# Ledger of designs, part 11: VH-VL binders against o04291r164to392

Target 1, 229 residues: o04291r164to392
Amino acid sequence: DANNPAGLLSIAEEALAEFLSKATGTAVDWVQMIGMKPGPDSIGIVAISRNCSGIAARACGLVSLEPMKVAEILKDRPSWLRDCRSVDTLSVIPAGNGGTIELIYTQMYAPTTLAAARDFWTLRYSTCLEDGSYVVCERSLTSATGGPTGPPSSNFVRAEMKPSGFLIRPCDGGGSILHIVDHVDLDAWSVPEVMRPLYESSKILAQKMTVAALRHVRQIAQETSGEVQ

## First folded at step 24 (VH-VL)

Design Y06
Fold by ESMFold2, look of step 24:
Structure Y06 (fold): chain C 229 residues (1-229), chain A 121 residues (1-121), chain B 110 residues (1-110)
Amino acid sequence: as target 1 above (229 residues)
Amino acid sequence: QITLKESGPTLVKPTQTLTLTCSFSGFSLSYPGYSVGWIRQPPGKALEWLALIDWDDDTYYSTSLKTRLTISKDTSKNQVVLTMTNMDPVDTATYYCARIYSDYYDWFDPWGQGTTVTVSS
Amino acid sequence: ELVLTQPPSVSAAPGQKVTISCSGSSSNIGKNYVSWYQQLPGTAPKLLIYDKNKRPSGIPDRFSGSKSGTSATLGITGLQTGDEADYYCGTWDYSLDAVVFGGGTELTVL
């Protein structure tokens, strides 16, 4: 059954494994993003993909918030992702180990009037790892992955999210180490050539999503008295 | 379709300031994706990168020449301007502008035809 | 002040393969890919290879690029007399925050 919780958990665990190989390993050919210099005023370490399927970005930084608060903030995609038009959680399925599977439909604003806006149909999986880290990973559901079919994509181009997400490790003394991976295929071939960098550039992806997410949680941490630092 | 063209003086006296303009068409610095940079080549010698300016106004300069260089853009005119102060005969070269891919700043396509600048008495 | 080192010249007969090396460091080639340029006599440089081994439209597949560690290599197979030119490598250096080019290699087809 396409809606079987065991089948969805299988997809979720595969997505988790692929996400971790990108976040902590060399599954993507990462290149340091130019303009993101180390230092006390920098947000962290940012890398972008080179010659991978689709485009990808990775960031790693320290945040003075507990892991669950970081996850709560980042799951609220419209609060930090400027191009996010809407997020609809259509199903929530307990994973049987304290983890959660969500089926999510996301619509994005288009960055240009010359191309159709993108939407996503995804599975998002939240769980604790054996080492105490908290993880939220996400990937598109397609005919190749299995799972339920999403809403029809009228007036949108269905984009693909490859295994992506957040790995949030508690720090000694409070706060968290946050690893972010965004990996997408925005179907750049469907736009005019002069506009394709908006859809093919890993640096633009990093600026719009990955860096934006890290900056957002860091800003909230600095503005609250609830930080665990 | 994408073209760049360098313009400016071909003869400059020592100590003067050189101002070069890169006029381009077929792309814009109003949108993300590309930057424009300057490269020079003294007669019979290697290419030397000078500076670049990105669509978002980020700028980078050759380490050895940065105190002498200023790069700016006029996006509405599709122009990028390089100034180099205190010219010396060693600065005699062909000066090129080129479009640069902004993700990595490591490849240049296309190049202008170049303009030769001589620095002498 | 060259950061990237190339042999000053190479030569080979028509139809042969030639390789041109570009040696750098961990702050440039070790962290990023290399681009290669052909400069025919009296002309502006032209991009041959970018990324690992991508070619702009119009560049034949007998031109190839590779890198290993802190070095990169341009390969030219089926050498033709029209390939006589200077060849440059280029990349970004993360310590200098600057683009760096190699010293150039003069290819002679003899």
Scores: ipSAE 0.680, ipTM 0.845, lowest interface PAE 1.2, mean pLDDT 90
Fold by OpenDDE, fold request of step 25:
Structure Y06 (fold): chain C 229 residues (1-229), chain A 121 residues (1-121), chain B 110 residues (1-110)
Amino acid sequence: as target 1 above (229 residues)
Amino acid sequence: QITLKESGPTLVKPTQTLTLTCSFSGFSLSYPGYSVGWIRQPPGKALEWLALIDWDDDTYYSTSLKTRLTISKDTSKNQVVLTMTNMDPVDTATYYCARIYSDYYDWFDPWGQGTTVTVSS
Amino acid sequence: ELVLTQPPSVSAAPGQKVTISCSGSSSNIGKNYVSWYQQLPGTAPKLLIYDKNKRPSGIPDRFSGSKSGTSATLGITGLQTGDEADYYCGTWDYSLDAVVFGGGTELTVL
């Protein structure tokens, strides 16, 4: 059975470990993104990397929302990610440890007419950590990782999501610290050279996805609480 | 093929304003990820970065020359313009524009051929 | 004042290997990769190395880049007479929010 829970859990746990090592560690060589200086009025700390496969961005910021609310908001990618066309959850599997595994097919819009749109077949793992943090991590399922075969990629180019996600840590007094990691390989080499920045720039990824997510959550927080963040 | 070409006056009087134009082809600043920078080189001296502008209209200037420099872009014309006020003979140099395709602004490729600007009375 | 430091000159015979050093600080080379440029007499600089050790198309593998700590090195093997030029290192400085270049190194082929 392609949906063997034990096998999927193993993949999920590996994804979680790798994600955490990126989110708060140095598994990826993070460098602050130029043009986004931290400060009281800043969106948060944004970093990017070029010392990885594909492109990667990381952001960290304070949000005046509880962890579960943040997770709900961010899981709804079409609501805040402009280039997200559709997200289909094909399977939901209890992990047996309180966590949830989802098999997700994502379609993206092409950022240019000169290249085919990208899609993703991913495993998303949501769980609570011992310290009270809530984590949602996600990675592509490939022949190398194992797991069930995803939908055919007709008219799309199958891109790869490396362990990505968000770590939401509750703060004393309310709110959360949000860590976001986006790490993807969009197969930039198949794209005309002039358009490759759209596919191989970590900065663009940071702006379009990582920071967008953080801004969206903060906006929702402001709308909910009436507080200026 | 990506090309850049500098144009402007080759002779400027002291205290006057220098306006240089970088015309480029093969890429556009309407596309995310591209930037254009200006670098100058006095005769027999080292390269000195002046300014850059990116696709998102972010600009950066040399700290020492910031008050004298303005960089702008016209995406419709594929041009970047650099103005430098209060020119002095010490500003005599070959001025280059170059493309940046880096999230870190750490390299230039390709370069224009450069235009020599002499500041003299 | 120059933020990146290069030796003023280096020399070697044809066929030999030369290295050119570029010394910086934690705010530039320590955080960023170094690019290297070749400038032949009377010509514009040409990119040789970017992202520490990547070569643009057309640049032979005789040219290589490395980085350690706050310093970078350009290596040229199989030195040719045509390699006689000035070489510059460059990168971004996060403290200055500026592109910075070295003072340049004159390479003479003996």
Scores: ipSAE 0.884, ipTM 0.935, lowest interface PAE 0.5, mean pLDDT 95
Fold by ESMFold2, fold request of step 25:
Structure Y06 (fold): chain C 229 residues (1-229), chain A 121 residues (1-121), chain B 110 residues (1-110)
Amino acid sequence: as target 1 above (229 residues)
Amino acid sequence: QITLKESGPTLVKPTQTLTLTCSFSGFSLSYPGYSVGWIRQPPGKALEWLALIDWDDDTYYSTSLKTRLTISKDTSKNQVVLTMTNMDPVDTATYYCARIYSDYYDWFDPWGQGTTVTVSS
Amino acid sequence: ELVLTQPPSVSAAPGQKVTISCSGSSSNIGKNYVSWYQQLPGTAPKLLIYDKNKRPSGIPDRFSGSKSGTSATLGITGLQTGDEADYYCGTWDYSLDAVVFGGGTELTVL
């Protein structure tokens, strides 16, 4: 059945594997994002996709917060994602391996009055890896993936989140190294041509989500005066 | 439906400053996604990129010419302006403006028809 | 010394295939893809290939692009007399923070 915890765990584990292959590997053709200056004020390393399904961005940076605190902050998307209107956790399911599966409905503000806002119906999986890393990964639930159907999308265009998330590794001496992958298909075809870059540009995705997330966590770390090293 | 048109003087004396205007329609620099840039081509010679300005006001200039170039935009008029100081006869060329996709700055489409500028006494 | 190097000219008969190379470095072609432009005599350049091997609408599929290491190649099959033009490669150079173009290749159809 659609609510079978073993079936949901299978979806979650596949999403985790795909996310990790993007975060630490070459599952996406990554190119260096232009305009990211190196130096002491650099937030980290940022790449964007080229020639892939949908659009994607990746970032990696150091954060002087322990892994669980980083995860807590980033799970609260409305606190840092400017375009996020709401995040409703409709179900919380223990995975049976110490991890947690959440079924989440997310609504976004539209960046322009000329196109409908997007929403997402997703599975989010949080777990600790064998090497001590903490992972939060997320992907859309569709008829192709299985799982329960989500809320109706009467005033929104249902977008797709491909396996995405946060890999948070503890560092020697405290703090964390944070890997972020955002990979989405925002259905740019439903958008007038003059507005399409807002929905199909990997660089805009990086600026609005991936860089924003990393910048937010680093700002909180500085405010607590808890910098690593 | 996207067009760009170059305008400005066709004859300039050595040492004068050249000002070129790119007027465009069918897209806007009020929205993210695109840049406008300038490219020149001396008679019988290769293309040479000069400058670009992005929708978010980032600017980039040719390394060899950057001390002579300034690029600016007037988004309300759909115009991008290039100035080039201290003109010399070797700067005689056809000057083009083009729309550029801002993710990678290597996607020039479309181009204007170009305007030929002659530098002579 | 150009940042991107192309052969100055190539030629072939109608109906044949031809390739045009573009040689760069790790700071440009090695980090990103290459776009190709066609410039017919007396006209402005026109985008031919972007994103490795994608074509704008109106460009026939007998034009193709590829990349290996720090080099890129434009392929033209079924050569027509209307293909006589100059061809340019272009990309971003991360070391210069600048757009770079190749020197151009003059294609002659005999």
Scores: ipSAE 0.674, ipTM 0.841, lowest interface PAE 1.3, mean pLDDT 90
Fold by OpenDDE, last read:
Structure Y06 (fold): chain C 229 residues (1-229), chain A 121 residues (1-121), chain B 110 residues (1-110)
Amino acid sequence: as target 1 above (229 residues)
Amino acid sequence: QITLKESGPTLVKPTQTLTLTCSFSGFSLSYPGYSVGWIRQPPGKALEWLALIDWDDDTYYSTSLKTRLTISKDTSKNQVVLTMTNMDPVDTATYYCARIYSDYYDWFDPWGQGTTVTVSS
Amino acid sequence: ELVLTQPPSVSAAPGQKVTISCSGSSSNIGKNYVSWYQQLPGTAPKLLIYDKNKRPSGIPDRFSGSKSGTSATLGITGLQTGDEADYYCGTWDYSLDAVVFGGGTELTVL
């Protein structure tokens, strides 16, 4: 019953709607990250959250790769996310509309020895939109959201991923426009005060995760084209 | 438990370079999220921001004073140094260093007690 | 250059409420929260309000902050003689890429 496809699809669709409202809308109060101004040498537009639960970052940039390739690259988080320890896909469910639902368990490294490592139990939804864009959105499954219970782990603190992901729009001349949203609650309260910025700074999230993702994709794009970065 | 203290010369001659050191405890610029800024206040005047440096070596300077200012950090010593060249009597002020714990650099806490610098021949 | 505008002075009797305004623009207060500082005579500034309306530990709830559009306001209730000081607002300006402060407000307790 917890793995009811209809129920999971409902959660996925809600996640998608909320993610899109963050990626291209104002569901979150976005402010441009200081030091990351757009320009010819800029990696893209980077913004961080204000007045949201947890921490959140958003980035937008051009990538000289097709949407599906971008999605494949970004789905492999351990390859570009330094603090990602492991990603286990426990279930893969066709959504019936061409989309795919994945139930994923993610373990992170602790950024400090003074706090327990965080893990995530999430639903990831991949689908094509009517406008030809490809979306991968992800959110934690909790008692509030419904869905199956994730694996227990006594060595980790369960963190929460709010609707996050990436929106990949194909460009007419080739390549893609990539929108990334990372929105998490890492439960910073239990962390020693001096180390809390690692858990409650949207800027640090942007640098370590959001911008890292964009840079990684661009690096792969350059390597594929034969250009040296 | 967090403290900052300014040190350096209290008297500087015109055209000379001022070097101030901010020594702090209770936090480190090796830890992400922390910054240190310098603010000065001429006698009976308003606060004026000078510069800041963060844990990631990002620096920002007052536009009007940028050519005269250099800010650096020594993480191992928990110190931030500010140099200001071509000092003039108009630069006479109390100079403060302060911690920033904000993604937006929009507040300072706590402040050092300040050091008074007089520029005079 | 002072980018934020404050009234030069305000005054009230003990026990009364006072407000201090801070006026900016779309590139500073319009995008960022304002911090407020109290500076007692002969002392360093002390943070009173950050993130618009948050108080550091030790700051009494008599002090409050608010923001509307490109302006911010510091409120002080139950005015005490010890509140006589200079008050400054500050924030980040995205156009200047700089921290900016107001000109300060002298609060006199009558």
Scores: ipSAE 0.883, ipTM 0.935, lowest interface PAE 0.5, mean pLDDT 95

Design Y06
Fold by OpenDDE, last read:
Structure Y06 (fold): chain C 229 residues (1-229), chain A 121 residues (1-121), chain B 110 residues (1-110)
Amino acid sequence: as target 1 above (229 residues)
Amino acid sequence: QITLKESGPTLVKPTQTLTLTCSFSGFSLSYPGYSVGWIRQPPGKALEWLALIDWDDDTYYSTSLKTRLTISKDTSKNQVVLTMTNMDPVDTATYYCARIYSDYYDWFDPWGQGTTVTVSS
Amino acid sequence: ELVLTQPPSVSAAPGQKVTISCSGSSSNIGKNYVSWYQQLPGTAPKLLIYDKNKRPSGIPDRFSGSKSGTSATLGITGLQTGDEADYYCGTWDYSLDAVVFGGGTELTVL
């Protein structure tokens, strides 16, 4: 059974471990994104990488919301990710440890008419850590990772999501510290050369996805509290 | 093929403003990921970076020359313009424009052929 | 004034290997990859190496790049008379928020 909970949990746990190593560690060689200087008025700390498979971006910032609320907001990608066409949760499986595993099919809009849109078949794992942090990590299910086969994508190019997600740590004074990692392989080689920056730039990924997520959460926080984030 | 070509005056008087235009083809600054930079080289001396502008209108300038430099782009014409004020004979150099396709602005390719600017009274 | 340091000159016989060093700091080479450029007499610089060890199309594999700590090295094997030129290293400096170049190295083929 491809939906064997034990097997999926194993994949989830591996994804979690890799994600955490990226979010707060150096599993990926992170370099501060040029033009994004930290400061009181900054969106947060933004870093990118170029010596990993695909493209990757990381962001860290403070948010005046509790971890669960942040997670709920960020899980709804269509609400804040412009290029997200649809998100379909095909399966929801209790992990047995208080966590939840979701099998998700995501369709993206193509950033150019000259290339086919990308889609993702992913496992998303949500769980609370011992320190009170809430984690949502996600990775593509492939033949290499195991797991069930995703839906066919005749009009899409199947892209790969490496372990990505959100780490949301509660703050003693209220609010949360939010760590975001986006790590994807968008198969840039299948795109015309002139358009490849849209698919192979970590900086563009950071701007369009990683920073967008952080800004959205802060916007919601501001709307909720009436305070400037 | 990607090409860049520098144009402007080859002779400038001291205290005058130099305006150089970089015309390029094969890429566009209307698309994310591309940048154009200016580099100069005095006769017999090393390369010196001056400024760059990217697709997102971010600009960066040499610290020592920042007050004298302005870089701008016209995406519709595929042009980048560099202005340098208060020219001095020490600014005599070959001026190059070059493409950057890097998130880190750490390499230039290709380069224009360069235009030699002499500052003399 | 120069942020990156190169030897002013190197020389070798045809067929030999030469290396050109580029020394920087933690704010540039320590955080970023180094690019290398060849400048033949009377011509514009040409990119040889980017992203530490990648070669643009048309650049032979005789040219290679490496990096260690805050230093980078350009390697040229099978030296040819046509390799006689000036070579520059370059990268981004995060403390200066600027592109920085080395002082250049004159390569003479004996």
Scores: ipSAE 0.866, ipTM 0.929, lowest interface PAE 0.5, mean pLDDT 95
Fold by ESMFold2, last read:
Structure Y06 (fold): chain C 229 residues (1-229), chain A 121 residues (1-121), chain B 110 residues (1-110)
Amino acid sequence: as target 1 above (229 residues)
Amino acid sequence: QITLKESGPTLVKPTQTLTLTCSFSGFSLSYPGYSVGWIRQPPGKALEWLALIDWDDDTYYSTSLKTRLTISKDTSKNQVVLTMTNMDPVDTATYYCARIYSDYYDWFDPWGQGTTVTVSS
Amino acid sequence: ELVLTQPPSVSAAPGQKVTISCSGSSSNIGKNYVSWYQQLPGTAPKLLIYDKNKRPSGIPDRFSGSKSGTSATLGITGLQTGDEADYYCGTWDYSLDAVVFGGGTELTVL
């Protein structure tokens, strides 16, 4: 039964494997994002998808915070994701390996009045890897994946989050290397044709979500330490 | 459905400033997703990209012509304007505007029909 | 001197296959895909191929694209007399922060 804890862990481990293949490999066809200027104030390296299902963005940067602190900050999506209307954690399930599984309902504001706002029903899996890295990955629960049925989306279009998340690797001198992958299908086909770029541009996804997350955690690190990184 | 049309002078004297207008319909620069750019083609020669302006006001210019070019937009009129200073006979070309997909700036579709500009005294 | 290099001309008989190469560098084709454009005599360029190997509506599947390393190739099968045109590759160059086009290839159907 995919609804029991063992079934949810199976979904979580598959999501983790797929997320890592995107974050550290070529599971997504990544292209360097244009318009990210190098220099002392550079936040890191940003890539966007080409030729994939849905849209995706990835970023990699240095943060002067330990992995667990970075994860704590970024799991609080309303604090940094402008379009996030609400996040409701409906279940928290300890995984048998020391990790944590959360079942999450997220509502987003619509970027245009011409289309319904999106919502998400997701499994979020947090765990520590053997090398001391911390991972937070997340994916939608659908009839295809199994798992519990989410809240009804009466006033929303149910969007899909494909395996996404944060890989946070400790640095020898302190701080972390943060890898972020956002991969979503916002159901752009339900949007009027002239507005579809708002829902299917990987560059817009990167600007609104992936870069925003990296900037947010770096700003908090700067304020906490008093150091400029 | 989506169309672009170039307009401006067809004959310009050396040293004058060329101003070209791209008028388009079927899409808008008021919303994210696209940019408009200018490309020229001297008679019998290759395409040469000049400039683009994005929906978010980012601009990019040909490295060799940067000091002579200015691109701007009027989103309420669906127009993009290119200004090129200090024209010379070697600048004689057909000038095209085109819609460009903003994620990668390498997806030019559609193109205008072009306007031929001759630089001669 | 061109950032993207194409052969100046190619030719083939009707029904045959022809390929057109586009050679670049690690700052353009090595980091990105290319787009291909057809320019019929006296007309504006038209997009043929974008992304990995995608075609706009109305472009037949006998036009295809590929890339390997810092080079890209346009393939045309079932060559027709209406395919006589100039063909251009184009992409973004990350070192120049600019769009670059190849010099063009004149296709003659003999």
Scores: ipSAE 0.700, ipTM 0.856, lowest interface PAE 1.2, mean pLDDT 90
Fold by OpenDDE, last read:
Structure Y06 (fold): chain C 229 residues (1-229), chain A 121 residues (1-121), chain B 110 residues (1-110)
Amino acid sequence: as target 1 above (229 residues)
Amino acid sequence: QITLKESGPTLVKPTQTLTLTCSFSGFSLSYPGYSVGWIRQPPGKALEWLALIDWDDDTYYSTSLKTRLTISKDTSKNQVVLTMTNMDPVDTATYYCARIYSDYYDWFDPWGQGTTVTVSS
Amino acid sequence: ELVLTQPPSVSAAPGQKVTISCSGSSSNIGKNYVSWYQQLPGTAPKLLIYDKNKRPSGIPDRFSGSKSGTSATLGITGLQTGDEADYYCGTWDYSLDAVVFGGGTELTVL
């Protein structure tokens, strides 16, 4: 319940812990995505997983922006995520430790006309870590996790976001190291078989969401600095 | 419901170029997530992967045959074409095309029935 | 030449269990799951196992897959005469950037 800050903080902290274990650890079995080899001209290190619930992708790359700016850019999901229809922040709650908890309702466009669009009801937790890193992690609120009930999903299929987000570490020479984890369950079995790759491919998730985020941030960074790609 | 069918010449002379077409239905390379690969099998021998192309136009080739192989797709026709230059009798084999629905390109399903190509003078 | 190694042949009596091994390396089986194919005489290969132990629809549960380290195993229980065929393992090799297959195993039902 939004009136139970302590409960929400507990959920947020659990989400943070799990996210971090994915972002830089091996809580999820990450495998380098085929065709995305690291190099000077590469977008970064991209990995995917098939040993998890749903689909998951991870990316890591350098960005010539400060952590807070990166976070601001990525929080505006509709600006860089093609399939994002809307993001509504229903509540903003101070966590009491300098962090912020947001209750967010997200609507997505359906990638195909043959399936209902997905929506998410999530808790997003933003906080600064002791090492100066900035973290934004997000997870779905369900009956199992606790928390307030989200908006009705009329004409949508409620999907689940596992602990996801971005870890932004400042670099000594300027800029940031950006770690992105996207982990979702889009209920692929309810979709016609021919269209299931759109819902059950970690590679597609990586391309449409994870790498898209990284590219967008880099583009903004270049525009800000006046640098030519 | 998903089917693939190989077509092309069944007899090729040495040094000539082989062109094979894979026609498929039940899926499309205009949709993300699908790939088509070519595999051959000489008589009485093991499977040998040749090449694959995915929906995003990424291509991969066997290292040993890369200089001789070209794979392309025509999404509008649901076709994938494989060309192999400088054919030799050693290239006599049954050639299969197959669908890949894996982020890791680690399995093929289903397979076409294959077309037998004989290289002879 | 072959990246994945299989025994050339295995045999067992009807009703028995057989296993077919597939040995690779850290760049293939060590990183990826193995797929298994059945090829009946004069026919195209048919997928039996993918993602280590998943079966396509229509494949009976007599067929199973396992993986340990850089090796994979196909298990066939309740062997039937109709199981007499060649069996191939396959996967992606990250070092070669290529699909790789085993040399195949001929299964004879005694």
Scores: ipSAE 0.872, ipTM 0.931, lowest interface PAE 0.5, mean pLDDT 95
Fold by ESMFold2, fold request of step 25:
Structure Y06 (fold): chain C 229 residues (1-229), chain A 121 residues (1-121), chain B 110 residues (1-110)
Amino acid sequence: as target 1 above (229 residues)
Amino acid sequence: QITLKESGPTLVKPTQTLTLTCSFSGFSLSYPGYSVGWIRQPPGKALEWLALIDWDDDTYYSTSLKTRLTISKDTSKNQVVLTMTNMDPVDTATYYCARIYSDYYDWFDPWGQGTTVTVSS
Amino acid sequence: ELVLTQPPSVSAAPGQKVTISCSGSSSNIGKNYVSWYQQLPGTAPKLLIYDKNKRPSGIPDRFSGSKSGTSATLGITGLQTGDEADYYCGTWDYSLDAVVFGGGTELTVL
């Protein structure tokens, strides 16, 4: 049974392990993103991939919101990801360990008329770790991973999300440390050479997704805190 | 085919301002992904990076020369312009422009053929 | 003092292997990969190696690159007379916010 909860949990736990190794370790050759200046208004630390399959970006920053609120905001991808056209959660499965597995179909707008828009068929796994951190990780379901076949990709190019997500650690005294990893393969070789950087640049990925997510959460946190100007 | 070509004066006098133009084809600075930079090489000496300008107008300059350099672009003409003030005979060099992949700014491909600028009275 | 240090010259006979080193620091090679360029006499530089060990189309696999810590190495095997050139390493320096090149290495084929 392709929709077997035990089989899906196995995929989810492998995605979690791989995501964590990227978020807090060296599973990807990370280089510091150029142009992210330190300072009092710095959003955090941003790195981009080099010499990996696909493209990846990660960020780490402080946000003045509790972990569950951060997760709620970031799961609502259309609210902050400009290129996100739609997100359909087609199945929600409680995991046997208290977490949640979602099967998600996502469509993206194309940044150019010269290439087809991408879509994704993914498993998203949300759970609380033993140290009190909350994690949301996600990866594409493919024939190689197992799991159910997704919706047909008529008029889209099926892209691959490699284990990606959010690790949200509570801080003493409130707020959270947010780690973000985005890792995708957008099938850049199917795109005309002049437009390929839109699909194969890890710096562009960081700007459009990873940095955008962190900025969005920090902006919401600032707007809800009330300020003495 | 991606090409870049440097143009400008081949002889300038000390104290004059040098203006060089890089004209390129086969790629554009209207879209993300690439930068154009300038590198010089005095006769018999090593390569020295001067400046770069990114597709999003970010600019970076050699630390030692930044007060003398200005880089700009005209994306509609596929041109990047380098201006270097207060030229001195030690600035005699071949000047190259090159395309740079913007993620890392650390590899240059392709290069123009270069233009030799002599600073002499 | 150069930010990236290369030996000023190396030489070897045809068919032999030669290596060219590039020494940097934690603010450049320690944080980023290194590119290598060949400059034949009277010509513009040409990219040989980018990232750790990737080659543009048309560069044979007898050219190789490696990086360890704050050092990088260009290797050339099966040396040919046409390889006689100057070789440069380059990378980004995060402390300077600038591209830096090595001083160059003149390869002589004997």
Scores: ipSAE 0.666, ipTM 0.841, lowest interface PAE 1.3, mean pLDDT 90

